# Designs tried in a protein design chat: VHH binders against Short-chain dehydrogenase TIC 32, chloroplastic (TIC32). Part 1

Scores and structures below are computed, not measured.

Target 1, 322 residues: Short-chain dehydrogenase TIC 32, chloroplastic (TIC32), of Arabidopsis thaliana (Mouse-ear cress) (a2rvm0)
Amino acid sequence: MWFFGSKGASGFSSRSTAEEVTHGVDGTGLTAIVTGASSGIGVETARVLSLRGVHVVMAVRNTDSGAKVKEDIVKQVPGAKLDVMELDLSSMQSVRKFASEYKSTGLPLNLLINNAGIMACPFMLSKDNIELQFATNHLGHFLLTKLLLDTMKSTSRESKREGRIVNLSSEAHRFSYPEGVRFDKINDKSSYSSMRAYGQSKLCNVLHANELTKQLKEDGVNITANSLHPGAIMTNLGRYFNPYLAVAVGAVAKYILKSVPQGAATTCYVALNPQVAGVSGEYFQDSNIAKPLPLVKDTELAKKVWDFSTKLTDSQSGESSS
Unless a header shows other numbers, all headers, positions and changes below count from the first letter of the chain; Kabat numbers aren't used for antibody chains.
ipSAE, averaged over its two directions, is called F for ESMFold2-Fast, E for ESMFold2 and O for OpenDDE. V2 adds 0.75 times the mean of E and O to 0.25 times the DockQ between the complexes of E and O.
[cut] stands for letters that were removed.
Atom coordinates printed by the task and the answers are left out, and those that the model quotes come from them; centres of patches stay.

## First folded at step 6 (VHH; framework vhh_5c3l_4)

Design p1 (from n1 with Y110W)
Fold by ESMFold2-Fast, scan of step 6:
Structure p1 (fold): chain B 322 residues (1-322), chain A 124 residues (1-124)
Amino acid sequence: as target 1 above (322 residues)
Amino acid sequence: QVQLQESGGGLVQPGGSLRLSCAASGFTFSSYGMSWVRQAPGKGLEVVSDISGSGGSTTYADSVKGRFTISRDNAKNTLYLQMNSLKPEDTAVYYCARESTDIFTGDSEWFDYRGPGTQVTVSS
C-alpha cells in the first residue's frame, strides 16, 4: 500500500495536486515571479497561485507563448492578476533588464519561484560564454535572486509577511560529476556529459538555497529559501526512448510519473502552505521534507558555489574595456 | 537517432538575402518546437527565431525582427529561415535546434539537439 502514494508528515503524497496542497490558503496581497511560466509545471504553478489570489508575474523567454497561457488561465480563473515579462535566463543582460523593469513597475515581491530549466542538451555556451545548463538553470537564477533580494526585503518589512524563495532542483542532483561541482572545468567540452551537467546545475540550486538561508538568517530578515524535486511528469517520453521502449515505458508511466497538477504540487506547497512558515534551507519532495544528497550539507562547498557564482555575475556588470 | 542538418549558408554582400534549410530525421518533427540560433565570432549563442510544432506561433530577436522569417514544412520534416537585408553583424554560424523538454518541470523553451551549423558571412 506504501506503493500507492502513501502520505507523509505534511498529510500530502506524490499523488497530491497543486490545488489540494493550497486548499483553503488565501494568497491575496502576495506578488510572485515564476520563471519558465509558459510551459510544463510553470503554467500550473502560475494558475494555482493566481487561483489563490496571488498576483503572478510570468517570466518567460517567449512572450507570445506567455500571453496565450495568461489568456487561458484568465478563462479558467476570472479576476486572476497576471503579467507577462520577457526573461532569457541564459543571458545576464536579459536578467539585469528584467530586474530593472520589474523594479520600475513598483510591484512588491513576496514569492520568487526559480522554476525554469533546460535538461541534457549538447555542449553549448550562453551569450556570456558559460556552459548553457549551468548558465540557465543556476547562474541566471542566482543573478535574478541577487538583483531582486532588496525588493523582497523591503516587501517583507512593509507587509509583515514572510518572503519565500523557491529553487527547483531535481532528483538528478544526485547524479552530478564525481567531484560534485567542476569549477575549473565548467566549459570543458571534451569531458562534458549532458546528464551530469544537468545534475551539476541542479546540485548548485540546492547549495544556493542553503547558502542563501545562512545569509538571510545573518541579515535577520523574514525571508526563507528552500529547494525541491517536483517529481517526473508525464510528457512525450518518445523523445528519450526508441519506439519499442517508448511503448513499454508508456504502459508503466501512469504508475511512476505525475500529471502536471501533481508535478506543480511541491512547488505550490513550498511557496504558499502555512506548514512551511519559518522553514528554510530544506529540500522537499512530494510536498514533504526529504533527504537530499549528503554533499549539499557541506557548508564550504555551498560557500564556494556562492563565491564562484558571485564572481561570474559581478564580472558581467563591470565597465567594458576601452 | 535524432539528426539535424543545415544547408544554404555562404558569402553574401550587405543588403543581400539567403535562405537556410534544416533537414530533420529520427523524431516526430511536428511534435517539437524548433529554433534557429547563431554564434558570431567571439560571442555566445543568440536565439534568432522560434517556431511552434504546428507553425502557428513564431518569435524573433529584436536584432532580426522585420528582416528574417522562420517557417516549417512538417510534411517534409524541414525548417527554414529566410534572411533579408543582411548586415555584417549577421555574420555567424547558424544552427538548427530542437526544443528540449525537462522531464521534471516540463519546461520546453530550451534545446536538446542542434545541427553541426552552417556559416553565414556578410561582407563587402
Scores: ipSAE 0.376, ipTM 0.708, lowest interface PAE 2.2, mean pLDDT 88

Design p10 (from n1 with D107E)
Fold by ESMFold2-Fast, scan of step 6:
Structure p10 (fold): chain B 322 residues (1-322), chain A 124 residues (1-124)
Amino acid sequence: as target 1 above (322 residues)
Amino acid sequence: QVQLQESGGGLVQPGGSLRLSCAASGFTFSSYGMSWVRQAPGKGLEVVSDISGSGGSTTYADSVKGRFTISRDNAKNTLYLQMNSLKPEDTAVYYCARESTDIFTGESEYFDYRGPGTQVTVSS
């Protein structure tokens, strides 16, 4: 079918790889943080950014796995600049420790790639007593972005280079709860749906990028914020399909599902490609601007998500933070 | 209902051995990667070892390499950790954890379920 591999306005398609969408781009002098960089498309994102000369800080839950991934990337990309730092996005204490340690390194920050996530888990509360998918996918990244934003502003001013914040969302953002974001029921176990909670967290990641865009434009800073859907990756799908259906899906997987290099393409495109310069508040799919759920254009909802997230991430009630 | 229950912890002398077990129920065990995670008094969580759903791939923290062995019996829905040459530094609560996989990103660094834990104390 024509739609498989059809190119959009960017000149890229669902079949384009992270190397292809960044071909000829010089990222030398840029520093990036990639969350979830030791698994899935986070590995390929870190590899391709480093291949283009970016200094990549791999923010990982498991530093032993991160160190192994770093070694493998250095073997493939001699001279790659990679650091591994521990980050548990399900723990606000871990996010604060990470931000403090990052600032202590004195490193600049040009690219913040909020990539990590969890999908469709049973009802669980984080260490901070917040529903685990909302806490990990959205609140952890919200707090991380908040704590590092001043470093990104300083880096943008001093380097005269555009900063970019990239929020990984999902097509699942269209399949949140009927009310969209259930502020009063975030921890309500009795009405919890694992798939709708995932969708809600990813919807909040789009709304976060949109509100952040508004605030960055009002502040007159040279930083953009965008969200994206990376596509469905050829990974462990067995748990979502019965054994017979999994075999049938496997027969057509190469036409529908993306390889890891294809899955990292939209993230690398948004993070590095010159075509994205000055673009902010957009939702991307297959390395092209795409139409998100219309609800994400509601500026009052985006502000409400921002205020709710601020309240939940405040370490000291009533005090101004960062 | 997803359940993970650890057993086999206890008090051992330095140089001794223990075998931890984790009984899993309420999900298709073979479809999930599993981990052993520990927390020493006053310290954060440390991932000790990981095993893929098939058992074909394993990783170990540098602190336990050559001493610990992770394994699984998918027919019995059970995860194991064989701990040899135990050191005082191995004293911790050990948790059995189920890996979460995001099918859109392939992300599998985070756990979506953890058991109540079992205490391992290594002292003379």
Scores: ipSAE 0.414, ipTM 0.689, lowest interface PAE 2.1, mean pLDDT 89

Design p11 (from n1 with S108Y)
Fold by ESMFold2-Fast, scan of step 6:
Structure p11 (fold): chain B 322 residues (1-322), chain A 124 residues (1-124)
Amino acid sequence: as target 1 above (322 residues)
Amino acid sequence: QVQLQESGGGLVQPGGSLRLSCAASGFTFSSYGMSWVRQAPGKGLEVVSDISGSGGSTTYADSVKGRFTISRDNAKNTLYLQMNSLKPEDTAVYYCARESTDIFTGDYEYFDYRGPGTQVTVSS
């Protein structure tokens, strides 16, 4: 049965937890950034990485909430090394400030976990006048990765340890707009679909990891980039169903929907498990390499997304896309 | 315990004005961006306006730009929406909403809390 603990090549399944997929792994000496670390699977990702000895920088929009989560993790993981820093991914100014402040700490950077994301919101524009799901899920992480890549390169060379960039995507990447990525219509409110816009942002996260892999290989650096689907998590799925369907879904939810520990498993697996050493440009699901939408293998599309994202993240960007 | 409570709605004639208020409690108000969201009968949610935690940045939907003004008083933990030149099309339930502390994959809503809403009816 697809849902009854069937394990893939990794030895893990959709039921595996973040602790299980990292059991016996020593992350001591590694430093990670986790975006969106004070809610949902980001909390569990930060907890499990710190449990394995990783120094985790929690990049959060609200530092008060981040500080509370840090306190809770330290109670569960005595000796955990956790820092909280403000990051609003919907603001390019905030991303630049975060990168500057991170570099000023002198911390190395081994693991960049681009975890934060919003799903299916009404049409909104970011502070940079870009559709909010694209701006937050993709563009903010694109800029963050670009600004911190030199720190990751120097860390990899000095530590002689593989760096890893992990882009959270979604199975929704299969359900983008008919064009795939609608470069000329990112801000078109009249044809906006909240679910298609979400899918577009997550498709761009897969394409970003693939283009990044190509560039990292060309640069000869010991850094990998991968994307993943964390699984459908129970917290928000009920809102998509009418009351009748919600009852029917509830009857099977335990077989299909993931708990938060299960939801963080693929992220922690890709970020930390030795089985992933040297693996780059792959899409993961249930802690296994999975087949993404074939469109993500289009290297010209990946380069076009890269160039488009570069243009939008220039110092004067946010005015030219509307 | 986070609480948001709207007030100031009511019946108003076209061209009239209303000032909505939202009383916030149970959290550090100045640390959160806030929004006004509305829902007309039989229609989806529309984000009307948002404001940063400091009040230094605001945005408006095209449908209300130039007519509505969002503001906040962080000392009083209160969010405001000044609505001028009201039109029948502005008839809706208006919700005060708190922007989520973080954004995580699978989080459907950018807003983690909403008030119960206040009805605004624009008719003669």
Scores: ipSAE 0.014, ipTM 0.353, lowest interface PAE 6.5, mean pLDDT 85

Design p14 (from n1 with T101D)
Fold by ESMFold2-Fast, scan of step 6:
Structure p14 (fold): chain B 322 residues (1-322), chain A 124 residues (1-124)
Amino acid sequence: as target 1 above (322 residues)
Amino acid sequence: QVQLQESGGGLVQPGGSLRLSCAASGFTFSSYGMSWVRQAPGKGLEVVSDISGSGGSTTYADSVKGRFTISRDNAKNTLYLQMNSLKPEDTAVYYCARESDDIFTGDSEYFDYRGPGTQVTVSS
């Protein structure tokens, strides 16, 4: 009746690894950007995409760490095509510099994987005076996507290959503030909740992918946009739980928490698997289409998030012309 | 168990220097990236500077770049911020912060612990 970790319609489950969900897929000729590629599931995402022949640009905050990760991946995947570029998603200046540098390389762009994620911090403002989780998880990726969209459109036309934008969300998108998105209170320290702010940023990533889907379909371009929950990873349990609770969680962790290879699976599935061809505006979990919070189907809310994000990022708007 | 304690704040004249220290205990200091964060009166928190666990990589906010230097001594479990050419706008409470991982992505760029802070006042 109930089979925990059972395979879904895709043929994959919560236990499937990034290698398994991309087995037999040829990514040769594709170029991808992966944000947050120097740690966690970003490392495994970069590794598996490169293993499948994708040229991966690792967009990392720390280029020394990125260079070390690149070296380790090349040892495991001889012939991997990897570049490391600096990106601080909490800084709009850094995002603009990254986009400009990327365009100057002349590289095509087929896959944009907005992976970098940050969870539950004290109230902090970004370098641009915006609440740090919203600024980093959502606005930085929103601006990055906007600045590179013209490159993706050109690449899709010239290569005749589908482009894919992948937004990392979280199950935490269900646990935002009661109003969903606090447009007028984004910087309100007095009512700030670290976990609700995280949920809000991840809710905005789902809404962003949905509004992107609408605009891409209206433009008639061969690019899809989807969001996903990667699963909870079995790392750093002692940081979040007291020693007694950590022992109790550890006893069942193998049934509910994922390894890093399992955590990267949904991202690699959405980015590369032929089963996802033509699929856009969907939320994925365990390498299957899943039901998100119903609020994400509100097209007016998705447009409001888009307009708000545009206003906050946009003293220099316009599609960049690479 | 986890503790961060800042020291070295005080009153200083414009153009002067201060060195802040943060004593860490209750965790493997060298395994965590660390940051200095500040809050000026009536303003939000600003990330001033970051340093990797090994000390091999550092970043700075544009407002302090070229004036401040972050460093660490992993043998002493201590984080430092050398502040030169201080300006009245540097007046703030300065906090030592420990970076943590997102449990869903495993990406590490944000803080799970922050010290009580040390006051820096730049005034004549």
Scores: ipSAE 0.369, ipTM 0.730, lowest interface PAE 2.0, mean pLDDT 87

Design p16 (from n1 with S100L)
Fold by ESMFold2-Fast, scan of step 6:
Structure p16 (fold): chain B 322 residues (1-322), chain A 124 residues (1-124)
Amino acid sequence: as target 1 above (322 residues)
Amino acid sequence: QVQLQESGGGLVQPGGSLRLSCAASGFTFSSYGMSWVRQAPGKGLEVVSDISGSGGSTTYADSVKGRFTISRDNAKNTLYLQMNSLKPEDTAVYYCARELTDIFTGDSEYFDYRGPGTQVTVSS
């Protein structure tokens, strides 16, 4: 991109930070869940939301890591309201337990940030015998959203505040399998591609937000659903044998890749910025509405992903199967 | 091929110490966060400790905080767990695990590879 770092219609760019895109926003009285909140941009998302007065429930795989992150955030944001709860998105049992425990707290829910993800792993099956990237990135979030939607609906009605569901996708959604979503071959190890499977899971996250938008509008509820690409975050460069080469590569990468504060910006923008009020069914990049793969506008495909995901997460259908 | 191999387990008396090692091969070790996870008889997996790829960030389960220390030697592709003041409740199979990192989000909460494990038994 030759206009790299230039501002879009929102007034923000790929260089904008989560603090900048939420500057002057009062999130007091809002409660959010952020999945994957103990690592990467999930940490910065939780920090910035709490900085803006949001009560953040950090839904994390490891509660000890989550507790350390909470402690670090409280040191930076005195008075931050943070809770840590265990969530293993690769396990439907864990997702159901999390939703039940969340409802038992009596907390409202205004913002659901489906942030957690895994990328390009070898072929593996979840505890529920579903390909791990599809299971963790899409299906776990699909089930979590389904189980907490009634809480979000009641919160929106009682608070008279818009609820927002934010699905982390990726530009990798453009690099799914040629057919888009391989319903009949999700668990086919022989044709598995780690990168295409990642893209497929992230494509499903866009399609999920689009189908949610349709259903929420049909239900007449004040909740929006959007998807986004956070940008590529700079990973730690190893010094395993040549420190000068590692420094040189890192120096070049910083002009292309995002810092963690920049990586959390689009998520915080979609979750909190007043410019996004009433906006639903859109794909965001660099804190601006962006054009996704045209395939995500296929309402029949979005419905098929919804029905497929419903069948896989439906306890009644699973119990009756041979 | 990715390989993780734990060593250093054994029988130790309460109050004793053990140092676990995990030899890693088949990937760029310094590019991945690593964890020690354990499974006690009849219990689920518990994440004991994790360490970032650079070694600059570490976390510990409340059950082991102040007693266990995780470290790594990226030049030797080796992960360590120093276990001090061992208790009978620390009896478990200890596994070395590689974190799955999503480069777009930096999410490293999940694991792909786990070693075969090493048994730690704390009894008098």
Scores: ipSAE 0.511, ipTM 0.747, lowest interface PAE 1.6, mean pLDDT 89

Design p17 (from n1 with S100V)
Fold by ESMFold2-Fast, scan of step 6:
Structure p17 (fold): chain B 322 residues (1-322), chain A 124 residues (1-124)
Amino acid sequence: as target 1 above (322 residues)
Amino acid sequence: QVQLQESGGGLVQPGGSLRLSCAASGFTFSSYGMSWVRQAPGKGLEVVSDISGSGGSTTYADSVKGRFTISRDNAKNTLYLQMNSLKPEDTAVYYCAREVTDIFTGDSEYFDYRGPGTQVTVSS
């Protein structure tokens, strides 16, 4: 109880909102991509970044929902610069089309926010025949980042502005399979666990940011990569618990679960706050550096995830120009 | 265990109406957002409409706005699509789809289950 809701080194806590952690920050001249920007904390992330002057490209599965969200944000933030583009992260073809269309706009790219995700679904395969949580949460973002990295490098060089890659992870990264990442069994339906598969995909998002950090430092480019846990927001949690546990969770939810503005805070903090300038390879929670599962410090594992993800994304190439 | 079964498709003349139904079982229906998705001959999948678990929020593709209405009856575990002023371009297989939500991000743009589909043909 002593540390509940208390402020960390950043001056922010689990109760801080996206507006609070970006207060006084001028994002004018920056361009961001936010995946999953038409639902949940992605909406608030897009709103707050646009409120701070960032040109936000909303990468969404459903462009009609995206257009409605854009309309609602413009009503709240007159003069907001928002574009909606279709992105289905469960389809490598869609990711390649998105990257090609983005480059064709000639827009710079300063902030890449890999926010979209799915949780705890039954065993399903993507259009590319890869387990759906791994495919959507990790591989889609891995390929998107790979395809847009040169645009981010040129933007950083020409603008003299730091680029930032932000990978949404989860506390569930601690609860992956016993071996951590099941390279030889990602498509094994017989041993599939929906929660462990979610954890595995989110563990891979931390490892991806750590390997990106190493490669970006070796390349001497002014781009950082970090991962984070946004906190648990007030949603339809009852579907994951039995009726009695759902009632018990509901009774304390107001004290432990975050509102949508609080849920978007860590993402906006990492993406935009000057306190994060030059910080790379860190895991954040409640707008503060936090300790992830120790396994994410294994540089050989991070490289194995990188190589595995590269192989899977290369073998599905319909448009090899990236 | 999770099952989605569409019904109500058929042949209809331009300007006509159809109501599609989707019977859901094996999960707490009111806890999930639902969508209608279609695939026309030789074309990709299009999300036609979606509805939140409570029914309080709906969206529609521009191609169907003002003509189609999505609704749900949580007591009967049933999703509906009322299709008015049908056009030849509405000819497609229509699928009922269950939305999957990430509780940490609230992202609900993706689907895990889809029904076998029901054919809608708009022709004179």
Scores: ipSAE 0.316, ipTM 0.669, lowest interface PAE 2.8, mean pLDDT 88

Design p18 (from n1 with S100Y)
Fold by ESMFold2-Fast, scan of step 6:
Structure p18 (fold): chain B 322 residues (1-322), chain A 124 residues (1-124)
Amino acid sequence: as target 1 above (322 residues)
Amino acid sequence: QVQLQESGGGLVQPGGSLRLSCAASGFTFSSYGMSWVRQAPGKGLEVVSDISGSGGSTTYADSVKGRFTISRDNAKNTLYLQMNSLKPEDTAVYYCAREYTDIFTGDSEYFDYRGPGTQVTVSS
């Protein structure tokens, strides 16, 4: 009846939940990393993957919060396999420590869900002196993916199962700076826009997944990389509505804003649903392939973002750009 | 760089009042929503109250509604919590926390930056 609730080619819509889009899927034997797993849709993503038998490593900034979330999920999902590990994506040192510790566990890695993010903050520099939204949303995930890619390749080869890399983007990728990605001005405080910087970081997450797809196909490995928009989530906006006002706006809000279970649906669909097998280099919305900003099809831009990100992350380790 | 420092906690009798303050530095205070969060012994974190960057919007947990008032002075980079009609159940460590609202992921990041906390004890 309403276009916002209409089902797409997948059979799912903006109203579908993470449990619905993974119903009947057996994830037993798979291991996943979910960044930002202690809040928002990251919590529901970890819960639903574990409900489907996936061993989930919750990569969280605050391990006390992560441990509490793990306890709550185990109460809801008896037999859930969950581990909590510290990851501060705004720190390259933290990303390297996480990757080293993960490899030391000997765990395989089938699913890498680059979920964590920050939105529209004032101008700040990371511990590595890089604008905080670019550093956290894109660069940290770029480095994490690079450091764990060999583990994903060996896991895919040994298990004979497809690996999947899932990059959380946003419809805000359409609202980046006029130049798309402002190389050479990433740290320019005087022309900084919090919303454009968010859009830039999310645009880079789409371009990263597209370049990964190209390289993974060239390497002949059974790993896919996709990006997605999870939808606008009701939960944090709901804090500004008293109980009386919530009833008044509820009839409208339910058609345009998502609950947390609905917000985690596209991520869980891309990560786990058999319909996505062999699909790579696509942008998803409402558990369906969607049209991103045309700029993301620019392979030269995707390569330039890759090279720029490589230089910034390799400089911190003293490695070459190649 | 970002620093949050709470003050004003202490021991108070049931029915009494306390005013908590949080001094913020290292960021543009008016651009961020702020929260007061508490943790009672042996319990999880409870978000007590939220305030928007401009101060134009506030929310309260049902447990404190009508008794607590959140406010901010953006010129002084200071967040306040006025606590009236205090009950033994309000006994907790109270934290000042900086909030991000990512409307696409639901990630609120209340705990990205929080102060060391201030103890509030309500006892006769």
Scores: ipSAE 0.028, ipTM 0.408, lowest interface PAE 5.4, mean pLDDT 86

Design p2 (from n1 with F104W)
Fold by ESMFold2-Fast, scan of step 6:
Structure p2 (fold): chain B 322 residues (1-322), chain A 124 residues (1-124)
Amino acid sequence: as target 1 above (322 residues)
Amino acid sequence: QVQLQESGGGLVQPGGSLRLSCAASGFTFSSYGMSWVRQAPGKGLEVVSDISGSGGSTTYADSVKGRFTISRDNAKNTLYLQMNSLKPEDTAVYYCARESTDIWTGDSEYFDYRGPGTQVTVSS
């Protein structure tokens, strides 16, 4: 058990909770967007950020679920500043509407937490006719980040506070297709693998954060971009294990799998902890800098993913044809 | 208790039309995206169409585009699929499905509920 509790350079480990990694941090005056904030680690991320004084805008696909989560958080954190707004990351039109409505509120934006995701779904196309995992996990967040970047730039300048963009990835980024990113075969149903497509979308989230870091440094802007793996949490031990492996994992699951508070820890650490000030272009795991797949250091690939994502988000209307 | 119940399936000749309905209960219908999913004999699930909670956005699989129309009546908690110019390849069990919320569970299901299905057979 002791080796699962080993602390890294940050002083935190795989067992640390979101409250522990943000203990003593004052987030008052900061405004955050958390995508996928109505379920799983998104709920805990929103709760802990609000507990630390952050004004959290919960960007959720289901606003009824979001309103219920907001009500529950306010009961736990009296005085929490929470807003619920509709965001369907699988729809570019929804992303554009969200960004427009957010700007209309006049709210600043200090923290953009690209948390939402889907995993290992059967082959499906988004409202924009793009493979659903790539569309939802990567393209939706890519477009959201692009549309809100100027708001983050003005906020960092006016508040004199560092802005932070946090991209949720996964250890599955190591298990993408052999090519890494299949630009010409994104929509090829015949060669689709649900787990490899998931890995591809999460690999693109790491590459996106790395390219953002390069551009933000070139622009001299006080905004960082990092990616992370939140850990395998108890709610998502999935059917992707074969029956024999599932039995073996079940015997030790409580020592391997994280609780929801532990699953939100790395996100909250990267978003709020002063130790991460000035850190950009890094991949985090267990609230520590970790080694990603070496491929993510390929600056040509990061640029190619950026260019591909730009073309897909600029050429689409964001609206499906009936 | 979430319930989805399809109706309107049946036997139809090639070139014919059918309208499927799905009665939804136990949740706020207008807050969820909905889909029609089908499974042909010996094949996997295929998503044929989806519609946003407001009804403002729809998508279609290439195999049905121009022939099928998805719609919803939020006042009646009902989802529809108008199927025109039916082909033998459209023979399948058709399921009404509710799109899952933003969830960090990592499961393969984009849909958290589906109905028992309605059989559509296109044969001469």
Scores: ipSAE 0.018, ipTM 0.403, lowest interface PAE 6.1, mean pLDDT 86

